VH-VL binders against Increased recombination centers protein 19 (IRC19). Designs and how they scored, part 18

Target 1, 188 residues: Increased recombination centers protein 19 (IRC19), of Kluyveromyces lactis (q6cq02)
Amino acid sequence: MVLIKSRKSIVTATNVCINSSSKFYLTEEQVQSLGDKEFLTASYRRFLRMRQFISKRQMVKESYTTYLRYKFKIEDFELKRSKLLSVSGMSAMDFRSSVQKSLCFLIKAFSISDAYSKDMIDDSHKCKKIIKNLLTVDYHRNRIINRSSNMYQYYRKDFTFFTDGQNIGLKQFEENLMRLNECLGTRL
Below, E stands for the ipSAE of ESMFold2; O stands for the ipSAE of OpenDDE; V2 stands for 0.75 times the mean of E and O plus 0.25 times the DockQ between their complexes.

## First folded at step 4 (VH-VL)

Design s70 (framework fv_disitamab; at its last look DockQ between E and O 0.03; V2 from the best seeds 0.00; counts 0 for: pae O 12.4 > 2, off the site)
Fold by OpenDDE, look of step 5:
Structure s70 (fold): chain C 188 residues (1-188), chain A 125 residues (1-125), chain B 105 residues (1-105)
Amino acid sequence: as target 1 above (188 residues)
Amino acid sequence: EVQLVQSGAEVKKPGATVKISCKVSGGTFSSYRIHWVQQAPGKGLEWMGRIIPIFGTAYYNQKFKDKATITADKSTDTAYMELSSLRSEDTAVYFCARGPYDSSGYEYYYGMDVWGQGTLVTVSS
Amino acid sequence: DIQMTQSPSSVSASVGDRVTITCKASQGISSWVAWYQQKPGKAPKLLIYAASSLQSGVPSRFSGSGSGTDFTLTISSLQPEDFATYYCQQYDSYTFGGGTKVEIK
């Protein structure tokens, strides 16, 4: 049941969805004209605007925000990638493109339209599941991190858990996510 | 200005339980670390444990693992510490303190920058 | 568990003196060491964080240094209001040092 419907969003009892809005994207002009720092800042703001669609639960929104900070400011994505995929060298992916594709991924996950084909609906649902799982795993990871002061470095920076043999499930999750990134050109 | 206001002094009998509160005002609560520190009369500071309110997960000094239970209520911006099976040795001033994050993430420790005024717990027969 | 050995436990000094307090960690730790000042009947006050960063509002006569296992708090010229007890604290397990009482000579 729809509680509130606007031009920008649809609010139900359980979730909030994007109502086919292009306002969450960066324009091609912006992508072309902005410097690196400005591009990142602008992109980051758009990711933050997505908070309202992630969940109605405040805790989940906060977890999402925390994850964004990590992704934008701390994570060495290439290091993570190289360790997970056993590859040398940097990805050939364009950085700006990967950020845009990631934003598109989120928008797709939380968009709804009566004009969607079955395939589009299925794809959106799949994206939503991925985001849900990602945030769930990250939430639990953060709980573990906060059990010990030195676990942040272990899980977030050095990625020592990839090789110590004690976190096989988490490693496999990260590996699958990275393979997804390779396929889609994203930085999830 | 961010302030931490603790509940008032407590006088308890041995074996009793006490719960101290620490209310945060003037700032964010959920994403900060709330620490508890014990100071026995005439003694130094001893870290007891911390909680991240957003996660609700507490981490304890092993010494206080069976003594203290730390919780947080995000709806009231209040952290709690419960001390069980009180003994005379638990007589002390207990402080709560805030451990801030910067925008870069959890890895950076900027100390405990805001402290409560302390709560005296006296255990006597 | 990481231990923080603070020395000296007490020091007598005069106004204008240079005072140095040391904390030694039982093992190599990060530079996330904090220093606090506590006066009788009051809550501790943060002075230094990240081993050498001065907390906002703290006088410049306070400074911190160190890495690895050895960390130092220095008061370049002791003032009357500086007579207090000082504590170091490390990040890995939030352990405090034993404290150093700075007393008037």
Scores: ipSAE 0.000, ipTM 0.546, lowest interface PAE 12.4, mean pLDDT 88
Fold by ESMFold2, look of step 5:
Structure s70 (fold): chain C 188 residues (1-188), chain A 125 residues (1-125), chain B 105 residues (1-105)
Amino acid sequence: as target 1 above (188 residues)
Amino acid sequence: EVQLVQSGAEVKKPGATVKISCKVSGGTFSSYRIHWVQQAPGKGLEWMGRIIPIFGTAYYNQKFKDKATITADKSTDTAYMELSSLRSEDTAVYFCARGPYDSSGYEYYYGMDVWGQGTLVTVSS
Amino acid sequence: DIQMTQSPSSVSASVGDRVTITCKASQGISSWVAWYQQKPGKAPKLLIYAASSLQSGVPSRFSGSGSGTDFTLTISSLQPEDFATYYCQQYDSYTFGGGTKVEIK
């Protein structure tokens, strides 16, 4: 969870969890108590709500929405992780916690507060660059996929392109992103 | 238990370079914020800069920007600070310290909660 | 950068005394302040974060207060192990106060 401090919210500065009335965050109660379907629905709506802050450019907004749907509906994250990192078994990070942390990363990247320090602003800008690069890479990947009816399985479901030798740059990007996820407990 | 272990004391001549190490054990090194702090003899604490190892970029106090170079080696879980063109006024104890870093922004509400033991650098003669 | 003016620079006190140390920021910093204790030859130890939150394992005789520009560390009943130097630190650019040495009277 992300505590963004301002003069009007100084009481929340000592709290581990943000007020449940905030529409941008998942509360600890929601993470722990919701059923699986309800959790996914609540999570998806919060990520979608961030769309308006990602960019004013329509193409970037569309890329974000397309990526979000892929991540929630299609991607087998654990298969991707296993193939990229050459490991077996599931991630140690709890699924719901990883979704919550991913939302917090996105909010850090695009949230703006009067109380931000210079270091917070710098950190926010770096997180923002990561998200924008991710969306740019995904946009170009989608263009490749649309040239062939069978490329979707190759790039999106089985990740066969990791062993291709023809997609070294894309593979390296995915490896770096997966290692970032491992360090932060996210599922970007 | 997270521990920060620094390299040993050093004696250097003016104009030399020194590289101080800060080995982190426990937890995930790549997700920490590692700070460096100078304490000259009989003086207070002065913040020098920090690095976030996962991104590999350092942020410096302007006073030390031309003196210090802060780096991290994720393969050895070690942060480094190199001091160049040493002068007698650089004689001090140098601390590394950790703040938490993760995707939850609450790490900005915490101070530097784990410290290394300090490294005395003496610049003499 | 935001400067932290810490006062007093030194205080002479007896066991059992109430000790109050202040830090003033050159501009508003909300509650973004930490307090540290340092004994000779040792690394600093975090006492208080976010102006008023007590770090785990720190005795309850330590308390912090303040917001905006004025911050206070209070030791309600000084103990022998509390004779040390205390520093405030702001999180915007990480500037420390000048320190307050608490000495035996």
Scores: ipSAE 0.177, ipTM 0.680, lowest interface PAE 5.8, mean pLDDT 83
Fold by ESMFold2-Fast, scan of step 4:
Structure s70 (fold): chain C 188 residues (1-188), chain A 125 residues (1-125), chain B 105 residues (1-105)
Amino acid sequence: as target 1 above (188 residues)
Amino acid sequence: EVQLVQSGAEVKKPGATVKISCKVSGGTFSSYRIHWVQQAPGKGLEWMGRIIPIFGTAYYNQKFKDKATITADKSTDTAYMELSSLRSEDTAVYFCARGPYDSSGYEYYYGMDVWGQGTLVTVSS
Amino acid sequence: DIQMTQSPSSVSASVGDRVTITCKASQGISSWVAWYQQKPGKAPKLLIYAASSLQSGVPSRFSGSGSGTDFTLTISSLQPEDFATYYCQQYDSYTFGGGTKVEIK
């Protein structure tokens, strides 16, 4: 489980303060004790609240919302994980921990601890670049889906689009992101 | 059990370059920060820099920015620290140490919990 | 860059003594302080993180306290294996204190 207690405030590059007791975090007790449905709902709401910090551009905010809906409603993460890593029979990633680590990744990307350092700022910028790249790739995927039925399969838990030579860069991006997820315990 | 194993002692001439390795075993290398710390003979600890292997990005103590280059090879679970233009005052034991890295930022409250055994670099004429 | 001023630089003590080591940061660092023990010829060992949290496997006689700029490491009843050099470290720019050598009287 992600330990976020004792963090008093986080400041974004835009000077927005996000306190550990704020509406953007789940408490340690909530992460441990909420039922699965309640945990999902509470987590989804926190991810939605982060939308305001992702970008000024409406199009990017819409891409974020679309990606978030995909992650919570459509994605079969464990199937995707096994296929991208070419490994079957893997133990499932801890759901609550990985969701919370993903939320914390997003908060880290767009905010800095109140006792920040240049090291933490650099780390935050790298996380921010990952999220922006992810959303850029998803935006282009959505445009392709509207023009090509093959790309629509991505949202169906169907990976046949990876057999198309035109999708080699997308496949490489997805594989690299999943390897990052393995290292961090996230489900970006 | 996570262990950090460093390369052996080096004796170098002034002006030379030395590259020290730090191999991570028993854990997920890319989920940690790897720090480098200098300890001159009979002196205290001085932080030199760190790398986050998953990003390949190093961050340095300003004192060492023109002296040290920190890199990592994910395929071999090995971090490296290269010292250039060696002078006698670079004579020291160099330690690698892991700090936790995850997405939360809470990891910054943890210290360096696993250390390499140290590598003695002697710069002499 | 944040400076850590550690005191005393050395202390002579006997087994069973209470030993107190202090660190002062040049600016506020919340609870971002760790304490390390180093024995001659060995790598440092983490004792305390987040100013007051005891690292797994470290004896309960070690304790840390403080927040902001003033931090303390206490050894409640010194044991023979505790004669070593102790360092504080802040996490903002990873600066170590100058060290405190705890030596036998």
Scores: ipSAE 0.229, ipTM 0.683, lowest interface PAE 5.1, mean pLDDT 80
ESMFold2 (binder alone), look of step 5: mean pLDDT 89; pTM 0.929

Design s71 (framework fv_disitamab)
Fold by ESMFold2-Fast, scan of step 4:
Structure s71 (fold): chain C 188 residues (1-188), chain A 126 residues (1-126), chain B 105 residues (1-105)
Amino acid sequence: as target 1 above (188 residues)
Amino acid sequence: EVQLVQSGAEVKKPGATVKISCKVSGGTFSSYKIHWVQQAPGKGLEWMGRIIPIFGTAYYNQKFKDKATITADKSTDTAYMELSSLRSEDTAVYFCARDSYQDYGSGSYYYGMDVWGQGTLVTVSS
Amino acid sequence: DIQMTQSPSSVSASVGDRVTITCKASQGISSWVAWYQQKPGKAPKLLIYAASSLQSGVPSRFSGSGSGTDFTLTISSLQPEDFATYYCQQYDSYTFGGGTKVEIK
C-alpha cells in the first residue's frame, strides 16, 4: 500500500524508495560547479529533506534536526578529529566528496526497494542501525547535560563534556564514530 | 599568530606565464582557505579564486577560470597561483588571504579574510 | 553574479566626524557581508564580518549594520588613522564593492 506518493519519493508501509533523479540527490553538475556557500546550502536542504524518512516520531525528527544543525553550523570537524584521534594532520578526504558520501550514507540507510540486491539490503540495515545509534547517543548526551534538544552550545565543540570516568562511554562512542568516518570517507 | 609571505615582484612580457607563491605559517588544527585577490593600479579589489590546501580543491571566479590556476603544496604549507598568456591588463598587485579559523564543517559561518599576504606586483610590459 | 554597489565613491571628512558608507547587493545575501580597510601600499584589513560583528582588535567606533540587500559601515568619530579606502564584500560568491575613499577635508 502506498502511503505517500510524490514525484520525489514513494513511501509504503514497509519501505521507502527515493528516486535518484529526485530533490534528495545532488547532481554531479551541482557538486562540481556550485560556490562554497551554495554547495553547503544545497547539501543542508537535502539532509533536512531526509527528516521525513528518519522516523514517524516527532522526538526522533527533532533529534535529527538538532544533530544536523550541529554538523553544519557549529562543528569544527578537523579540530574534533585531531583531538579524538590524537593526530596532528588534517583529513585526506576532499570536503565536497565527504559531504556527498555522508548524504549517500543517509539515503542508503533509509531507502530500500525491491530493486536492491541482498548485499545492498544488508548494507542499508547496517547504515540505518549506525544512524539510529548515533541519534540515540546524541539524545542521551543532551539529556545528561540538561540541554534543549534543539540547541548545541560551544562546550560540545571543545569536548568539555568528556571527563575521567562519568562520560567515558560518550567519549568512546565519539572516537569510534570518527574512526568509522576515516574508513568510509564520511563526516557523520 | 598566522603569517602569509608572498614571492617577490615580477616583470613579464606579453604571452608569458608567472607563478606566485604564498607561504603560510602558524595556525594549528584550524581548517583554512587561501583566496587570491587582484588589484589593478588605482583600482579596487577583485576576487579571483580560492583553494583549501588540505583538499587541493580550487574554485574560481568565472572571469579568471581560463587565466589563473591555483594549487597548493601541503608539505611546504605553500599556495600558488599561475597566470597564463599574460596581457597588459593583467598588470596588478596580487594578494593571497586566509579565512579566519574557517572550517567547512561549521556550515555557513564565515569570519572574513583576517590574514593577508603583503602582495606581489606583476608588471606586463612590451 | 551578485553585484555590490558601494556609495559614495569618495567622502571628504574632518577628524571627529561621523562617516557612513553604504553597500547594496543586487540580490538577497542575508548577513554575508564583510568590511575591509586599505591604506595606500598596504594589504586590506578586516574590520567587520557577518554584517555587524566587530573583528578582534578593531576599535569600537567602527560598526556595521544591515541585512538582505542594504548594508552600512559607520565610523562614529573619525580619527587621523581612519583616512583610508573601505571595501564591502559579500561572501555568498565573493564579490567586492567598488570602494569608498575617506579623504581629509
Scores: ipSAE 0.000, ipTM 0.446, lowest interface PAE 15.4, mean pLDDT 76

Design s72 (framework fv_disitamab)
Fold by ESMFold2-Fast, scan of step 4:
Structure s72 (fold): chain C 188 residues (1-188), chain A 125 residues (1-125), chain B 105 residues (1-105)
Amino acid sequence: as target 1 above (188 residues)
Amino acid sequence: EVQLVQSGAEVKKPGATVKISCKVSGGTFSSYTIHWVQQAPGKGLEWMGRIIPIFGTAYYNQKFKDKATITADKSTDTAYMELSSLRSEDTAVYFCARGVYDSEGYTYYYGMDVWGQGTLVTVSS
Amino acid sequence: DIQMTQSPSSVSASVGDRVTITCKASQGISSWVAWYQQKPGKAPKLLIYAASSLQSGVPSRFSGSGSGTDFTLTISSLQPEDFATYYCQQYDSYTFGGGTKVEIK
């Protein structure tokens, strides 16, 4: 595992990342001015740039890349959320804000700074553990379902995978992750 | 230490079904994966399928998809494999085995480190 | 699915000999290979995982190597208790090789 060190990155108590380098994080002006396609493309590129800091191991990098493709190209987040939480209506968090907070969460998980307090360092370690667990669960999914790029077919719109009682453990993990997303305003 | 104990030998008629149990002792059943492996007399090992108790989902070798059903009962720490429509070519020793995964450090599958003693199923008229 | 071609199918060797067993995968499988030893009438025993990692309690004379499609199990100095059949297994989709029977001369 690679750890990012930067005095220019500040993570606030609300999981907002302030970074003077637009290489890893979008500026506030970019978030407000980019069109939807441009925003998604720019965000995806920044998530991909984080791959170098997730792990040096090819297997972990592959899991990360596969999960990113699922999130950006396949996932219907609002449908998934409504099914997992048994709620109607859309999430309260602005889409662009939630994507940016997810990237900030990832940066926070893999960075440390001399400007961070002890509490912020501890919080960073917790974020790192969450990402590690998420990728570990994704690896298990890869082994369970199949090896193809379509391994996330079990999240298809009718969610029949979760109506099978034998999938209760995976459903519980997804529900807990979605509840975390609600609390943090993220889209992990 | 973890041990896998399988049910005893079975003799069945063609067309019958058989259900083999694999009881896990020592450690939490839900913390690992149970695999099933077939070995015909004098032949090699052939993977049949697996179940991961924390997910409740069983996955199969396509060759055995219509033959085998793998289930688990978390309350008794027992995995099961049921074979349907038995034929003479299903005569074999069936093994259960624990698949080991390291979730802590991005370490993945470590192989099948603990095996049951095997259950001989004989199909004869 | 991925096929594992194991060679040789059998080998006759004397105590103290170096024995080498090879497995070839039909597709790249990184280091996702385990090796097992099976003695007559017994369940298999895990020897090597992740192509080269020695399982706890396994003698150091056993070693594994390889990545991608070509994998090797080596027994540096064969002992009487090593008479057995050896299997490779890839664990991307859990296919076993055909086995190699090691017979003591």
Scores: ipSAE 0.000, ipTM 0.451, lowest interface PAE 15.8, mean pLDDT 76

Design s74 (from x2 with light chain Y94R; framework fv_disitamab; at its last look DockQ between E and O 0.08; V2 from the best seeds 0.00; counts 0 for: pae E 18.5 > 2, off the site)
Fold by ESMFold2-Fast, scan of step 4:
Structure s74 (fold): chain C 188 residues (1-188), chain A 121 residues (1-121), chain B 105 residues (1-105)
Amino acid sequence: as target 1 above (188 residues)
Amino acid sequence: EVQLVQSGAEVKKPGATVKISCKVSGGTFSSYAIHWVQQAPGKGLEWMGRIIPIFGTAYYNQKFKDKATITADKSTDTAYMELSSLRSEDTAVYFCARGYYDSSGYYFDYWGQGTLVTVSS
Amino acid sequence: DIQMTQSPSSVSASVGDRVTITCKASQGISSWVAWYQQKPGKAPKLLIYAASSLQSGVPSRFSGSGSGTDFTLTISSLQPEDFATYYCQQYDSRTFGGGTKVEIK
């Protein structure tokens, strides 16, 4: 049973397979040759196109959109990294390459058929679980922070947010995610 | 710039164990799948298995599951493949290769030079 | 596992000839096929990925085509350095074709 078939993807009741199209992937020309503003715009649009594949639930789609806005408009990645890893100096990873790797990670998480080899399915499931956990943690973090109407401030000035015993698990998650980013060359 | 360098040729007796190394330079070792491919003398290429160092779990072609053990050491950017209980049929060139994930699986964009393992009495 | 049947197993050709090598998958695999060239005593080298995309640095005389189950590698005008064994490979189970040896006539 095929429910939806398009030039971008084939969607069945159980599977999504994303075609290797420039609508979802960044071309090497785009990664190397676009100006910074144009590169960010092209990247953001591709991340937004993935919204349709992350979940059928509106709440999860909205959490994803909120997280994307944070990453592209608000996040000071180098500052956050330095605080979480207690390191000096900037990331060795090229910014554009890290954005492209992050997009590929997301595509891997949501683009595989149950008909594929077991190891490919297992890898896709691992990536999917990482993304789902990330979005779940972000949802709970925003619920806590929005009670006082200040999102993500604890990375910039008031680090006491993480000294509250209830937030220790959140700090550990953030540290683990940043270590994963270092290993993968991503900016999740 | 990306280069995979394998350990040198080995001559082993039947029943022995051999461990082949594959050192990766110029790329991100931990996030790429490192695959192993066997080529028997005068024969074609056969996929053996792979590991993504960051995940730590190795996967195998069922044919090689009881013969090969694939590991990785992130601190030295090196992948390993150990072959146990060697028999004359294991005589082959063994390649490591970097897997590029594209849509539904892997193709191999960079290859090691190969390691000849000869099993003789 | 998906089986890849490559034909012919060998072909004798002269410099300047057009050489065509085919691969047939046992089931539909879209465009997820790569082609490799292997010279004697050397590691394989990637030529084509995604059935038709030419790898950087590979001469334009090499081209790939096909989708679904039938795939073709074409060398439009064979050069002396092209005498080698060629392999197709599908992405999912990483199965290789049996290889085609391109030999001098």
Scores: ipSAE 0.270, ipTM 0.690, lowest interface PAE 4.8, mean pLDDT 81
Fold by OpenDDE, look of step 5:
Structure s74 (fold): chain C 188 residues (1-188), chain A 121 residues (1-121), chain B 105 residues (1-105)
Amino acid sequence: as target 1 above (188 residues)
Amino acid sequence: EVQLVQSGAEVKKPGATVKISCKVSGGTFSSYAIHWVQQAPGKGLEWMGRIIPIFGTAYYNQKFKDKATITADKSTDTAYMELSSLRSEDTAVYFCARGYYDSSGYYFDYWGQGTLVTVSS
Amino acid sequence: DIQMTQSPSSVSASVGDRVTITCKASQGISSWVAWYQQKPGKAPKLLIYAASSLQSGVPSRFSGSGSGTDFTLTISSLQPEDFATYYCQQYDSRTFGGGTKVEIK
């Protein structure tokens, strides 16, 4: 049931959705004309604007923001990928394209409208589920990190947890996510 | 062809700070990591850290986390490494190297010529 | 941390000899292993990447092999210009081996 409909969003009792707008995308002109720093800044802003659609809960929004900061400023994505997928091979992807595709993924996850086909709705739901799971995992990770500073290096920089038996489930999650990234060309 | 050109040799007193540069030409700079490697006289290679210029955040070998500060200037395609509180043990040749990746793997395909830092009283 | 034990530390050989250098990891690792050649006063030069891929411009007498914990660099027929120090490196931790100096017998 739709409670509030605006030009930008549709708000229901449980969800906030994008109202069929492409305003959250960078234009092709922007993607082609912006310098690297400008592109990253512009992209980051777009991701931040997506916070309102991620969840109504402030805690989840904060987790999302923290995750974005990590992804854009800290994560050694190549190192992570090498540790997860090196035995099966890897692909080199254009950085700008991967960022755009990631943004598209998020927009898709939160752009359900009554006008969409069943297939589109299903795909959107799948994307949303992936994002929700990702943020849930990251939330728990951050709880551990906040308890012990040395865990930041362990989980965020060196990825030492990939080799610890106690983190097999988390490793598997990261591996699956990375494989998804390889398939979709994203950097989730 | 990609080239990494480092700044010249440095002679410093104990306790001093030195900043060496690594300029990249002939290729992309922003998306590929620049690594730094230490080689003490007559010794082997030791990885110190790296930066991906587009992100601007460096990662460090724990051994060098309090010794080295790695930065990058995308406007000049130059990476920097600052060494603080210099000691005689910091006397070494320091190399920058480009970390490259493709479908086959990750590797240091291009290296700077090295910068000798001598710390003496 | 992953340790890379390189052996031997030095080897004396003659031109035409087959030279084998080994790098052993403290635990099972991916094939993200590279080999470098370094001559005195020069920067290291990439020879092999991904354990067995020959870098462009490197002579075919150089080859790399291995998986799991054991990796090997082989020079099938040593040439005068091959006397140098060689290093292995694994890219999960970016750790280098201790080096192997190939000297003239």
Scores: ipSAE 0.000, ipTM 0.519, lowest interface PAE 13.0, mean pLDDT 89
Fold by ESMFold2, look of step 5:
Structure s74 (fold): chain C 188 residues (1-188), chain A 121 residues (1-121), chain B 105 residues (1-105)
Amino acid sequence: as target 1 above (188 residues)
Amino acid sequence: EVQLVQSGAEVKKPGATVKISCKVSGGTFSSYAIHWVQQAPGKGLEWMGRIIPIFGTAYYNQKFKDKATITADKSTDTAYMELSSLRSEDTAVYFCARGYYDSSGYYFDYWGQGTLVTVSS
Amino acid sequence: DIQMTQSPSSVSASVGDRVTITCKASQGISSWVAWYQQKPGKAPKLLIYAASSLQSGVPSRFSGSGSGTDFTLTISSLQPEDFATYYCQQYDSRTFGGGTKVEIK
């Protein structure tokens, strides 16, 4: 899955492959061949363009943009992963492939197509719920953090809250999201 | 304990190129910005640019965009700054620093020891 | 572009004196200022972040205040080891103030 009003890409519900160049997709050639600067620029622009499909409400668009900047600029994903899964190794999925798959996840969540089977529609709804929940949790986390740099460090930088027993719900959410990432090869 | 260790002092002739290294140890390299700061003799600090190693994209102070090239090597946890077409006014100490970002601000929490570059005829 | 104007450029003071250093931004930046200390021949060291938050390991005689365009670093009782140059820095462009050299009489 999925097409954003496109007749060029054929995608199945089980294996989403973006096979055409467009302003919404990262092609396999782009993943394998672009220079580092060009890949990151192309990736960020495509994630940012998804704003218009995530919500019409400006507050949600701004929340998404804030989350996106955090993921691209600040988050140490491998540190977060190692702490949540109690492992020391790097992710099995190649970085560029994981970025591509994350973008495809967003496209699947918010694309509409007449060519969707019932299973593809159900998958799209599941993806959409995951993204909306992710943004909701991020919004509420920001409300908790707001007073001091030590809380930002605690929740956003070193993830100390994973081990303190005081944030069980938030930790469980992050564990579930990380296990989903492991299954899908994403970096949500 | 996070440490930023820079390469040693350099003496260069006008027109030459120098490449300064900044190795990060005791902490995470890839997700923190590495900034470069110039301090000319007897002068203050001037920000030159930065790179976030995981993204690989450098951003420059306009004053230095044609002088400096900032890169990073994630396999060695090392950032680099290359200065081209050196002139006597490029004589300075050059620092690397780690950027720390949170909801309250952006500041440099750890600094390298500095690298003196001397350009003399 | 945000300019940071720091004053005074230098100050001579005795041990035990209260020293106040001011940094003025050309545009409002709220509490997003950091202060650094640089001793001769050494790299700068972070003292204060977010205008008023004291970095770990920094003596409590150092304090920061201010918001908007006006920010202040205060040394409540100057010590011999406080001989140094002090710089402010703003968040957006990472621009430094011109520095204030504190000289011990």
Scores: ipSAE 0.000, ipTM 0.432, lowest interface PAE 18.5, mean pLDDT 78
ESMFold2 (binder alone), look of step 5: mean pLDDT 90; pTM 0.923

